# Ledger of designs, part 29: VH-VL binders against Uncharacterized protein C28H8.2

Target 1, 141 residues: Uncharacterized protein C28H8.2, of Caenorhabditis elegans (q09243)
Amino acid sequence: ANFISDPRSMFPKMVRTKNAFHFLQYFMGTFRRMFRNKTEMIEHFNYYDDQVKGTDCHIQEELDFARFKSYFDRYTRTHYNPEIRIIFAIMTKDSSHMTVEFHVTSQSWFGFEDHFHMIIRAVNDENVGWGVRYLSMAFNC
Below, E stands for the ipSAE of ESMFold2; O stands for the ipSAE of ESMFold2 at other seeds; V2 stands for 0.75 times the mean of E and O plus 0.25 times the DockQ between their complexes.

## First folded at step 16 (VH-VL; framework fv_lecanemab)

Design w2 (from u3 with heavy chain G99V; at its last look DockQ between E and O 0.07; V2 from the best seeds 0.00; counts 0 for: pae O 15.9 > 2, grease 19.1 > 18.9, placed apart)
Fold by ESMFold2, look of step 16:
Structure w2 (fold): chain C 141 residues (1-141), chain A 126 residues (1-126), chain B 112 residues (1-112)
Amino acid sequence: as target 1 above (141 residues)
Amino acid sequence: EVQLVESGGGLVQPGGSLRLSCSASGFTFSYYGMHWVRQAPGKGLEWVAYIDYSSDTIYYGDTVKGRFTISRDNAKNSLFLQMSSLRAEDTAVYYCARVRFYYSDTGEYTDYFDYWGQGTTVTVSS
Amino acid sequence: DVVMTQSPLSLPVTPGAPASISCRSSQSLLDSRGYTYLEWYLQKPGQSPKLLIYYGSNRDSGVPDRFSGSGSGTDFTLRISRVEAEDVGIYYCMQALHTPFTFGPGTKLEIK
């Protein structure tokens, strides 16, 4: 019952893992599954902090949680067969922060392959575990 | 700077309806899940309803399910409780309350605080 | 629904003395991942409730370390190692695992 979402008022909907390897596996797994329906998209975005910030090389404004969710909500309606792979992952000495680059591929409704890179910065919060604080996206930059 | 202000309470006859509002300021409302909690005169706290940031997940207490509807308007920084088929036992002070979370952007420990409004009073009597 | 009970319902305490409040739930509040969904709130006179403890034992920011929570499964305890005048109010436990979420009846702490 609490795996997909946490109904509590004081934390994000899902209690996250404190294990870095499991976080990356769950992040990638839920990323692929969010293309299936809105319930599974909620599962993926439970790994993002509400205050997440970031950039896209084609967009001048700083992006926030609502913008990222809106973007992926639209993207997943027009793309299928997602794949996501780690390019690199580095972590601070105290294991409290990590930076990960992913390569993402998917197919449009017409079968053309699309790809982009995502760079995340994640923080291991002592109370809730690993969560995404920053996201940068690079669509054919 | 975080403030939650409830309004819309008042005196209502049994079977009547009332709409409560909660106005949020000092934070980005659309990032937070919200609760309604009530407290009958001289009694303890009773959880009423929950709504997540996007209105996708909504839960109600058993005593209000089917009679109350929680909603939000993120563009107006507002939370609502539509109350119908009111009964004497619905007489209470109604609070809105915000989700707390922790955040560290630069390695600095930044605590987020759990905030409740001041409450609005609903009285159901003939 | 999960029934929450508290003991005592009234707790007069001499300043500087320790205090202990018990909370029991009719169902386990431990999830499969090991988290305990038990919270403690304090409502000071004339104020709205404020969070003290979450996940059974974690203090909210700004809560003095004289407050501690403990317990397992269905039995929980809030302890104040040295009661101060500012600690007066009604203490509620709440379970946040099973919908609908439910509060205990409250324990009124007063200075003798």
Scores: ipSAE 0.000, ipTM 0.444, lowest interface PAE 14.5, mean pLDDT 80
Fold by ESMFold2 at other seeds, look of step 16:
Structure w2 (fold): chain C 141 residues (1-141), chain A 126 residues (1-126), chain B 112 residues (1-112)
Amino acid sequence: as target 1 above (141 residues)
Amino acid sequence: EVQLVESGGGLVQPGGSLRLSCSASGFTFSYYGMHWVRQAPGKGLEWVAYIDYSSDTIYYGDTVKGRFTISRDNAKNSLFLQMSSLRAEDTAVYYCARVRFYYSDTGEYTDYFDYWGQGTTVTVSS
Amino acid sequence: DVVMTQSPLSLPVTPGAPASISCRSSQSLLDSRGYTYLEWYLQKPGQSPKLLIYYGSNRDSGVPDRFSGSGSGTDFTLRISRVEAEDVGIYYCMQALHTPFTFGPGTKLEIK
């Protein structure tokens, strides 16, 4: 189901949640907060599986955890005032997998707004809770 | 337990080269930026170089720029400092240090050196 | 580069007495969000440096509450309310806002 943007940020202490709604609140909250400083970026990446894979429309090779972290490290140094909104969210009948599409906006140099879409596939692991398994970005495609 | 172990120090003549290594264990090395910091005998601390977790961002101190190269191998949990054109003023104990990124109990973060190695000694003399 | 200065450079202290170390930066260490990127480290004899204070005033985990940091902008102070024998060593301030990151010259604290 589609979610309304949540302006509140939650700060879990290195744990994940098994609740789908709380996961989305924490994912979006920590996404916004990683634009503040590099230490907040680790908190956001706590929600990514270490085997996460994905794509960006401008990059031919499949991306991994380290390359996503590097990509967002550079992006957050040149952009500010992020907004992230859910376009849609669907979950499997057994509540073990979720696909969510976000629309992200931010401001760049000279105040121009940038827009892109992110699609995540998340898995609810029995031991650790929801984590991002796959991330696809459509930055300026 | 987090451990950082430097190696590769030694005695070298002016103009020579030396490669320092730092072996990391007890944490996911590829998540963290790393620094080299040095301390000359009887002197204070001097920041030498920084490399981010992906090697995309690299900075050097003014006294070593152009002569030293920082690098890392995330598959081997290793950090390196290639030193060339060595001078007597490069004589120091060299430390590797980890930058802390994770969430604290208070929600506060900083770029600080939360774990340091034991150091490796470089002596440049003729 | 940002120049960091400290005073005094040598600080002999009577056991149990308070101590105060000043640090000054050549540029503001305050970012646009109001955080101050000033850190204090202690290097005890024969040991690697250890973090004491971050963001100008926050104690690292396990640091006794007799240590406190204050200041903003360009002027900072580390205070020890009651010096103990284990506090001997060299205290460094460091700025972590502007590259290259730079340390102060150190203040050697010793018991008289």
Scores: ipSAE 0.005, ipTM 0.446, lowest interface PAE 15.9, mean pLDDT 80
ESMFold2 (binder alone), look of step 16: mean pLDDT 89; pTM 0.899

Design w3 (from u3 with heavy chain D111Y; at its last look DockQ between E and O 0.04; V2 from the best seeds 0.00; counts 0 for: pae O 13.7 > 2, placed apart)
Fold by ESMFold2, look of step 16:
Structure w3 (fold): chain C 141 residues (1-141), chain A 126 residues (1-126), chain B 112 residues (1-112)
Amino acid sequence: as target 1 above (141 residues)
Amino acid sequence: EVQLVESGGGLVQPGGSLRLSCSASGFTFSYYGMHWVRQAPGKGLEWVAYIDYSSDTIYYGDTVKGRFTISRDNAKNSLFLQMSSLRAEDTAVYYCARGRFYYSDTGEYTYYFDYWGQGTTVTVSS
Amino acid sequence: DVVMTQSPLSLPVTPGAPASISCRSSQSLLDSRGYTYLEWYLQKPGQSPKLLIYYGSNRDSGVPDRFSGSGSGTDFTLRISRVEAEDVGIYYCMQALHTPFTFGPGTKLEIK
């Protein structure tokens, strides 16, 4: 499939980085900024493959790109002051995949602190660079 | 294909110095911590030294601390071991080995050697 | 320093038979996240060592499934379900949790 003909790709995504450290920095930076507004959320989701899949322990259905975006749209409306840090990042020997565990904290509307872990599997595409293929969220699991 | 090629081994007198090199190819050298491991003739393996991807963290084995210096040049994809005050017990095959890509904001690290070179032989004798 | 021991030090095996190598550490190799920092290496005659197993039980890429690692804490086992001629060499366990990193003395596997 030609991604330029897909309505979701009408405005082509920026070419991502092939550098693993830059990807980690950009992913975390755009993650924090997506709490500001819709434009910043679009920038964060530039690092997700259109075919992204994943899970959350409180949701029975497998999540896809649209559901992750909807999930974070709801989350960012009720939370602020995000912090995200890397627990670990590990790459396969052939440099084709990276697994990253993040610890995320934020504050809810009434000032309570949330903490959760987020595990991604990223794939280094030869043409566009690192992108998130799988995401698992472990909120209070 | 990942390749590690050691060089610089040879015969040296006790008290002498020698510089070993390891040339890396087939991977992004600057991602990886690197190790030196040695094996005396007919003996087991001994870890010698470690240097992280940025040269900020360096560790030595107890038997070589103060005498050996590990370094790297990421622009040249090269790892080095400067050996000084050599002793007969330093006689060994010296391997360079690649640590895995690993990063953590918490400072927790993992170290294992997924690729090894073929080794270079150092002989210290009078 | 963490002392690593292996048993047996010499292991003659009939082709096709199973083999087991024991490794013991003087300190726990379990970290706070639950990872076990025990590795197995094979050094074939005239070759450099090759990684077989990491984190106690994970096979490195290209390692046949007849190799398996198990154990926890301080006691570990490498098993070969059916020994083949290509498996001859010296097997080392290594701990990678406590600096300085330390290897076991090695187990020489031979075909009898």
Scores: ipSAE 0.014, ipTM 0.608, lowest interface PAE 7.0, mean pLDDT 84
Fold by ESMFold2 at other seeds, look of step 16:
Structure w3 (fold): chain C 141 residues (1-141), chain A 126 residues (1-126), chain B 112 residues (1-112)
Amino acid sequence: as target 1 above (141 residues)
Amino acid sequence: EVQLVESGGGLVQPGGSLRLSCSASGFTFSYYGMHWVRQAPGKGLEWVAYIDYSSDTIYYGDTVKGRFTISRDNAKNSLFLQMSSLRAEDTAVYYCARGRFYYSDTGEYTYYFDYWGQGTTVTVSS
Amino acid sequence: DVVMTQSPLSLPVTPGAPASISCRSSQSLLDSRGYTYLEWYLQKPGQSPKLLIYYGSNRDSGVPDRFSGSGSGTDFTLRISRVEAEDVGIYYCMQALHTPFTFGPGTKLEIK
């Protein structure tokens, strides 16, 4: 086959899309990659609206973008071999909103398997596509 | 509207110290890596330092390593450069610049200086 | 450190004529994914630098179509198809793959 030196031709990447299937594939793909380094984590979190809010069952106050980024920055330093899969996905008839539950597994440094569930609510912005508006994390809840 | 405003420049003697500040507005500061870049009078640009969004990754240019310290306060939307052991060759306009990854539906990624401040002047002279 | 060179260092141009600026890197700027980390900046007289081109060939928002970037690996070119008076200033290439990030020496474009 012919080799092409244009990086855009060989490795097309999408951060945001209006297509729900593509969004989910890229959200999960960038989620796995964020365990590699901070640059990949920034790429994953560009799917999150800057006004994103959310909860964790062990935290009494509402979480924001910076707190979620800090949490996953610490988590990815102590865990490896991530897997993420969809438990359910529900989209409004007009394709403007989506709720998705993921099951996440990883391995800790001691070799123990770690599990949690993550629920996102995403909004399909007409200009930029799907972005996460709300995130709920359920660690052993 | 994105704005970056540097301050803290001035005239200082060799061996002295200065602390530069950069005030950010019009964007969520805590999402971005930040840079300092300098330009000596009549000369080109020189990258000085980088700090990531969480202050965990910090890099310095070879000419300033060990003498300058970059830091940030995300709660105050502020970036800092503490300069010590200043030399005549440190005389320059100092810019703060926002680093950004650009993600498009083509999947392009970059780390580039999309916004620059107007600069603050440091003069090291006896 | 990656050494960046530019040619010419001074570029007088007649209004309306095309212009080309060459940039070379001492190391490849291609990452493992196939992306090229070469950027072009313009510093107009009395102003701070502004981004023109990223990833070697992508125009930043608001940059006119008469600007184009090309090249790969270690050899890069910025082209202006039709120079206008507002294009005067110093053009810098910069590599953003290898720390420390490094700039070329600049090319001063002037109207003659």
Scores: ipSAE 0.006, ipTM 0.506, lowest interface PAE 13.7, mean pLDDT 81
ESMFold2 (binder alone), look of step 16: mean pLDDT 90; pTM 0.923

Design w4 (from u3 with heavy chain T106E E108T; at its last look DockQ between E and O 0.03; V2 from the best seeds 0.00; counts 0 for: pae O 13.0 > 2, placed apart)
Fold by ESMFold2 at other seeds, look of step 16:
Structure w4 (fold): chain C 141 residues (1-141), chain A 126 residues (1-126), chain B 112 residues (1-112)
Amino acid sequence: as target 1 above (141 residues)
Amino acid sequence: EVQLVESGGGLVQPGGSLRLSCSASGFTFSYYGMHWVRQAPGKGLEWVAYIDYSSDTIYYGDTVKGRFTISRDNAKNSLFLQMSSLRAEDTAVYYCARGRFYYSDEGTYTDYFDYWGQGTTVTVSS
Amino acid sequence: DVVMTQSPLSLPVTPGAPASISCRSSQSLLDSRGYTYLEWYLQKPGQSPKLLIYYGSNRDSGVPDRFSGSGSGTDFTLRISRVEAEDVGIYYCMQALHTPFTFGPGTKLEIK
């Protein structure tokens, strides 16, 4: 599905962080905001590495950055009132990698409640900070 | 479910000391900055103090600076407020609140308080 | 410190009618990235405060869609499209950009 360009002059480019907890807060915050418009979706996907890979429990194929962005572009057009919370988060002792599970709840525009789990694996690059390298989604699994 | 439970409030004389505790459950405490906010009887809300997840960054409100000390024990999921040199105007209900974002290299970000405890009452009187 | 003001301080409202609360800050709450660091809290009688709106216009989880936040820079508005009896309480705006964080004086919404 194609998306509508709606650039807002008040939404500057986001900068990544090396602080693990700031990354998680910004990731969740921008996740909620991406339901507003295309510009804020771009802001959220700034936290994903271009090489991000992953899976969906209903799709056998490995998914890439473009496929995930396309999926969430369509999802945010049909859902609203997002909630996202951490189920668990762990980091390696050297603070270079983390794995986080989120629970996401939203409502479809027909009024049905929907929910799913996301698991991310993020890497703390010494030059640019935390970025998502892997995303696993489980919609009604 | 996320829960914050304050304790340690009571009656204390001016010039006295009191230590408040906040017990956290239902979330990973060590990942969040924490705040104390107070409300004097019949008055509005006043932010008191902030401590980040690692205790590296601590801020105080102007009215309590130098008299109160915020601390945390991440192993015990506990937040503390050590109150010293207490005054009558410190009489209030004290809430602990969970922050959503911390300060970063880019400057101050929003830190909205998405969960609040039920409060503990401190009364400073003769 | 950033001074926050609210008007009106007392707001009697007929059930079902719309309501509007203004909040003004002494400094801009817009950062260079375009985020607005203005929050609204509701304290119902006998209860702890609860978050309603963050980033100026986002509703927190479980907040009915009859609540909306708007505004820019230094002038902000909380609107309730139709007031219900459960909306009674004190509404606070708060700025979260400049330490120390500061609240407005509160607006008491009551049913008349």
Scores: ipSAE 0.005, ipTM 0.504, lowest interface PAE 13.0, mean pLDDT 81
Fold by ESMFold2, look of step 16:
Structure w4 (fold): chain C 141 residues (1-141), chain A 126 residues (1-126), chain B 112 residues (1-112)
Amino acid sequence: as target 1 above (141 residues)
Amino acid sequence: EVQLVESGGGLVQPGGSLRLSCSASGFTFSYYGMHWVRQAPGKGLEWVAYIDYSSDTIYYGDTVKGRFTISRDNAKNSLFLQMSSLRAEDTAVYYCARGRFYYSDEGTYTDYFDYWGQGTTVTVSS
Amino acid sequence: DVVMTQSPLSLPVTPGAPASISCRSSQSLLDSRGYTYLEWYLQKPGQSPKLLIYYGSNRDSGVPDRFSGSGSGTDFTLRISRVEAEDVGIYYCMQALHTPFTFGPGTKLEIK
């Protein structure tokens, strides 16, 4: 894979796609696979901008790249069998920004089902392609 | 560079059939929902039909349900409107219009027609 | 079907003067995610319609900033701060939340 070198980054970034449909396929595919191991989680987070911000309805503070990774690292240790599905995807006319709502389901230890909605705002960078700039998570909200 | 070019309009008798085509270029056609919109002479705009990117979701206006069929061929970047049982009130300029990027299991409503073709004229007359 | 109404239906305007067009829907156009599915189109004489405003208030690319859209729920307004001769045509509002999608009757803007 062709990686974009960033001397400050612990996780070198791959060249992304400028194709919105492929971005959504890759985002969802890598989301499912990050439950398998840490290497696959690195692949998923290649689609997040370093300056990504976001919220969760149960967490008062604003989340950043590191906190999203920490959250999902913890979540994937206690949940398995993920499913992710697009509820809608809306792209600006100039194809520079996209808002996507996902419905996510998973199973916890002991077999209880979890589900939540996740909204991303993605930006199509001229040089790199689509990346997640904002993420909002609504766990049972 | 987005272009939409309609064709297939013409003069037809009541009860007749006609197939309209719309040729798309300058964008990845298979990622967008598509619409037909019509305008009768001297009248306002009327939405006719919608088809999503995969042809799984199709909607029709009340005045054309059961008589018109929208379809697409993504390999050929083409949108179609098969019109049957034509009536005098179907006389109009027919536009194809691009909807937004569409990727949803539940169907996202198309929210704007950001590119329109030049239109093709259908005249239904005895 | 959602009924869209517009007022006025005819709007003669002196060049340089402001203009305001009202649009009302019979149902709310706000979805559960906070998006407003109200659009404005301009059809200039002899041309295809062109998008002016989407999501209630966002200008399409190339639309001058003298055009603005506002409103929510069921009541919407298109404003032109200073009308120019090139603004002549028929302005349509359209709702894109409820199928079948429906247009208002149009407002014909004319220079007097």
Scores: ipSAE 0.006, ipTM 0.574, lowest interface PAE 10.6, mean pLDDT 83
ESMFold2 (binder alone), look of step 16: mean pLDDT 90; pTM 0.925

Design w5 (from u3 with heavy chain T110I, light chain F101W; at its last look DockQ between E and O 0.04; V2 from the best seeds 0.00; counts 0 for: pae E 12.2 > 2, placed apart)
Fold by ESMFold2 at other seeds, look of step 16:
Structure w5 (fold): chain C 141 residues (1-141), chain A 126 residues (1-126), chain B 112 residues (1-112)
Amino acid sequence: as target 1 above (141 residues)
Amino acid sequence: EVQLVESGGGLVQPGGSLRLSCSASGFTFSYYGMHWVRQAPGKGLEWVAYIDYSSDTIYYGDTVKGRFTISRDNAKNSLFLQMSSLRAEDTAVYYCARGRFYYSDTGEYIDYFDYWGQGTTVTVSS
Amino acid sequence: DVVMTQSPLSLPVTPGAPASISCRSSQSLLDSRGYTYLEWYLQKPGQSPKLLIYYGSNRDSGVPDRFSGSGSGTDFTLRISRVEAEDVGIYYCMQALHTPWTFGPGTKLEIK
């Protein structure tokens, strides 16, 4: 695989997979690992498009790449032992788009199990592969 | 709790027809591909048919192609198998199974049977 | 169609002993990226089959770590490091790469 860099990134991004199942496994794997350190968080966010947009039920305005990264940077500082599971996944017939709902659990410093739902819309770009275009999060909604 | 409940099995004569149903609950049915798998008495498992979430992609096993029709009604959370030209070798327990989607760059399909129903029995006998 | 074979077809075991089940396919189950499209299912007495192993070696959720899968290409093995009474049943391998999807004949594991 060849590297295709994103001009808005300080770090080179690796070429993504065009295989939908591998994307989901890598997305979940890097999601779990991003709780370890900043280098591994960068690996997870390599699967997000620069133009990613989305929502959180507690935030009124549309979120972008920087806001999502900031959000998860704060979350991973206060939570550990993540688990992530697919609730549902739907793909268009031509394999160009998919929608996936995940259930995420983790433990907080207060000793409670925390959980939320996360819905992604991913696009299979013909040049770079699958990337997250839209993300919706439902923390305690 | 994911549940799949098959119905419509029974005794039928050779050359006859029968329609099996599978009722789904505990998950959003319209998101999943679905399968029928059968097991003849004292024998192993045989995959029968597959239908994707939108009914656009349908596959049949070689032994049933041309005789069986798989279909679904997403509004009713239901999967069906219409069987015709039944033979003695179609005698089996028929299972409804939930698949996962997978589309590869090579056009391959891979699927798991992650939840199975309890089965319904079809007996083809004169 | 891809022909799947299993050996042994009958496997009596002493509780606590290890067990191995072999599965062979008539075609390679390895794709171009190195993934192995081999699954294992367990059908306990009087029950529907349940997924045990996918992609040759990954345990499904809730499967004890005494179960492990290995192999490549056309030769595959399911191992149980210490057999327990709850492990009795029929073990099927299945190939998930080439339609129509096909099962092995099954291996009946029994306590002796």
Scores: ipSAE 0.007, ipTM 0.506, lowest interface PAE 9.4, mean pLDDT 82
Fold by ESMFold2, look of step 16:
Structure w5 (fold): chain C 141 residues (1-141), chain A 126 residues (1-126), chain B 112 residues (1-112)
Amino acid sequence: as target 1 above (141 residues)
Amino acid sequence: EVQLVESGGGLVQPGGSLRLSCSASGFTFSYYGMHWVRQAPGKGLEWVAYIDYSSDTIYYGDTVKGRFTISRDNAKNSLFLQMSSLRAEDTAVYYCARGRFYYSDTGEYIDYFDYWGQGTTVTVSS
Amino acid sequence: DVVMTQSPLSLPVTPGAPASISCRSSQSLLDSRGYTYLEWYLQKPGQSPKLLIYYGSNRDSGVPDRFSGSGSGTDFTLRISRVEAEDVGIYYCMQALHTPWTFGPGTKLEIK
């Protein structure tokens, strides 16, 4: 099934998955790949809802889509060799919402290992599929 | 509505075998880990076995390890428990239970039984 | 294996009164991330068990707010602020952190 492209779209329209396991595989895979280049970062953020909100324990203000992109653009320029794994995943009984905690490790300048926890809340839209609605990050906290 | 229906219980002699089935409906079966839990007559609950969505991760209770085999068929929305070398202490009502959607590579298990079937009775008697 | 104990094993309660059930584990149920892997189940007479509380204090959907769970580590409590006739049955705590998963012996709640 082909989705109709909006004639006003300037980006390739991506069909999101409605399958929770495919979503998790894509989220983790594109997360790792966004450290390679800007094109891969675009693919990772294709699974974030435009109204995504979130927090970080070292940043007091609420983060939005643009700030997440800016944050990860900076992070991926200073870190390499990412690893991401699921700590837990919970889906609501109606399969409309998912909460997932990830453990992320990477290497920084001088090769020091960095790590943090990332919690996402994702929503399965009936027409579009899974998208990240909320993201919380905890660097060493 | 989520439904789980167990079948295949009955009377069997010690040393015998039975295969229990659990038919699932009202949810996407292949997204969930599944459990068997049993309850001996007049006794409390005992966890028996777990299988993840892909059959890659399987755990057994100590009292059944080596004698019982849990399996699933995601195309048929079915969970199974193959019981062998049955003993009198295996007499119980056997429930299938849906685990919450779960994935972990840390070895920590965060699942719980949010839906249960009505149970099927296994009696092991000479 | 993690041993789970419950107190009391039998709990007669007058209608409308509060009730409290204690559960203790032989090992901590708190993981390194701060999650408590303790669950409460109710088995009403003639019925299958049903989930009440997960992660120590979260009510499952449809569970009345008169039920609450508390505790951390090895000591846990289920409270019913006001017992109703429909609350009769056997309450089990269960640990879900250390395989094999283990249940407590159950607490039979009865109307006196």
Scores: ipSAE 0.006, ipTM 0.537, lowest interface PAE 12.2, mean pLDDT 82
ESMFold2 (binder alone), look of step 16: mean pLDDT 90; pTM 0.925

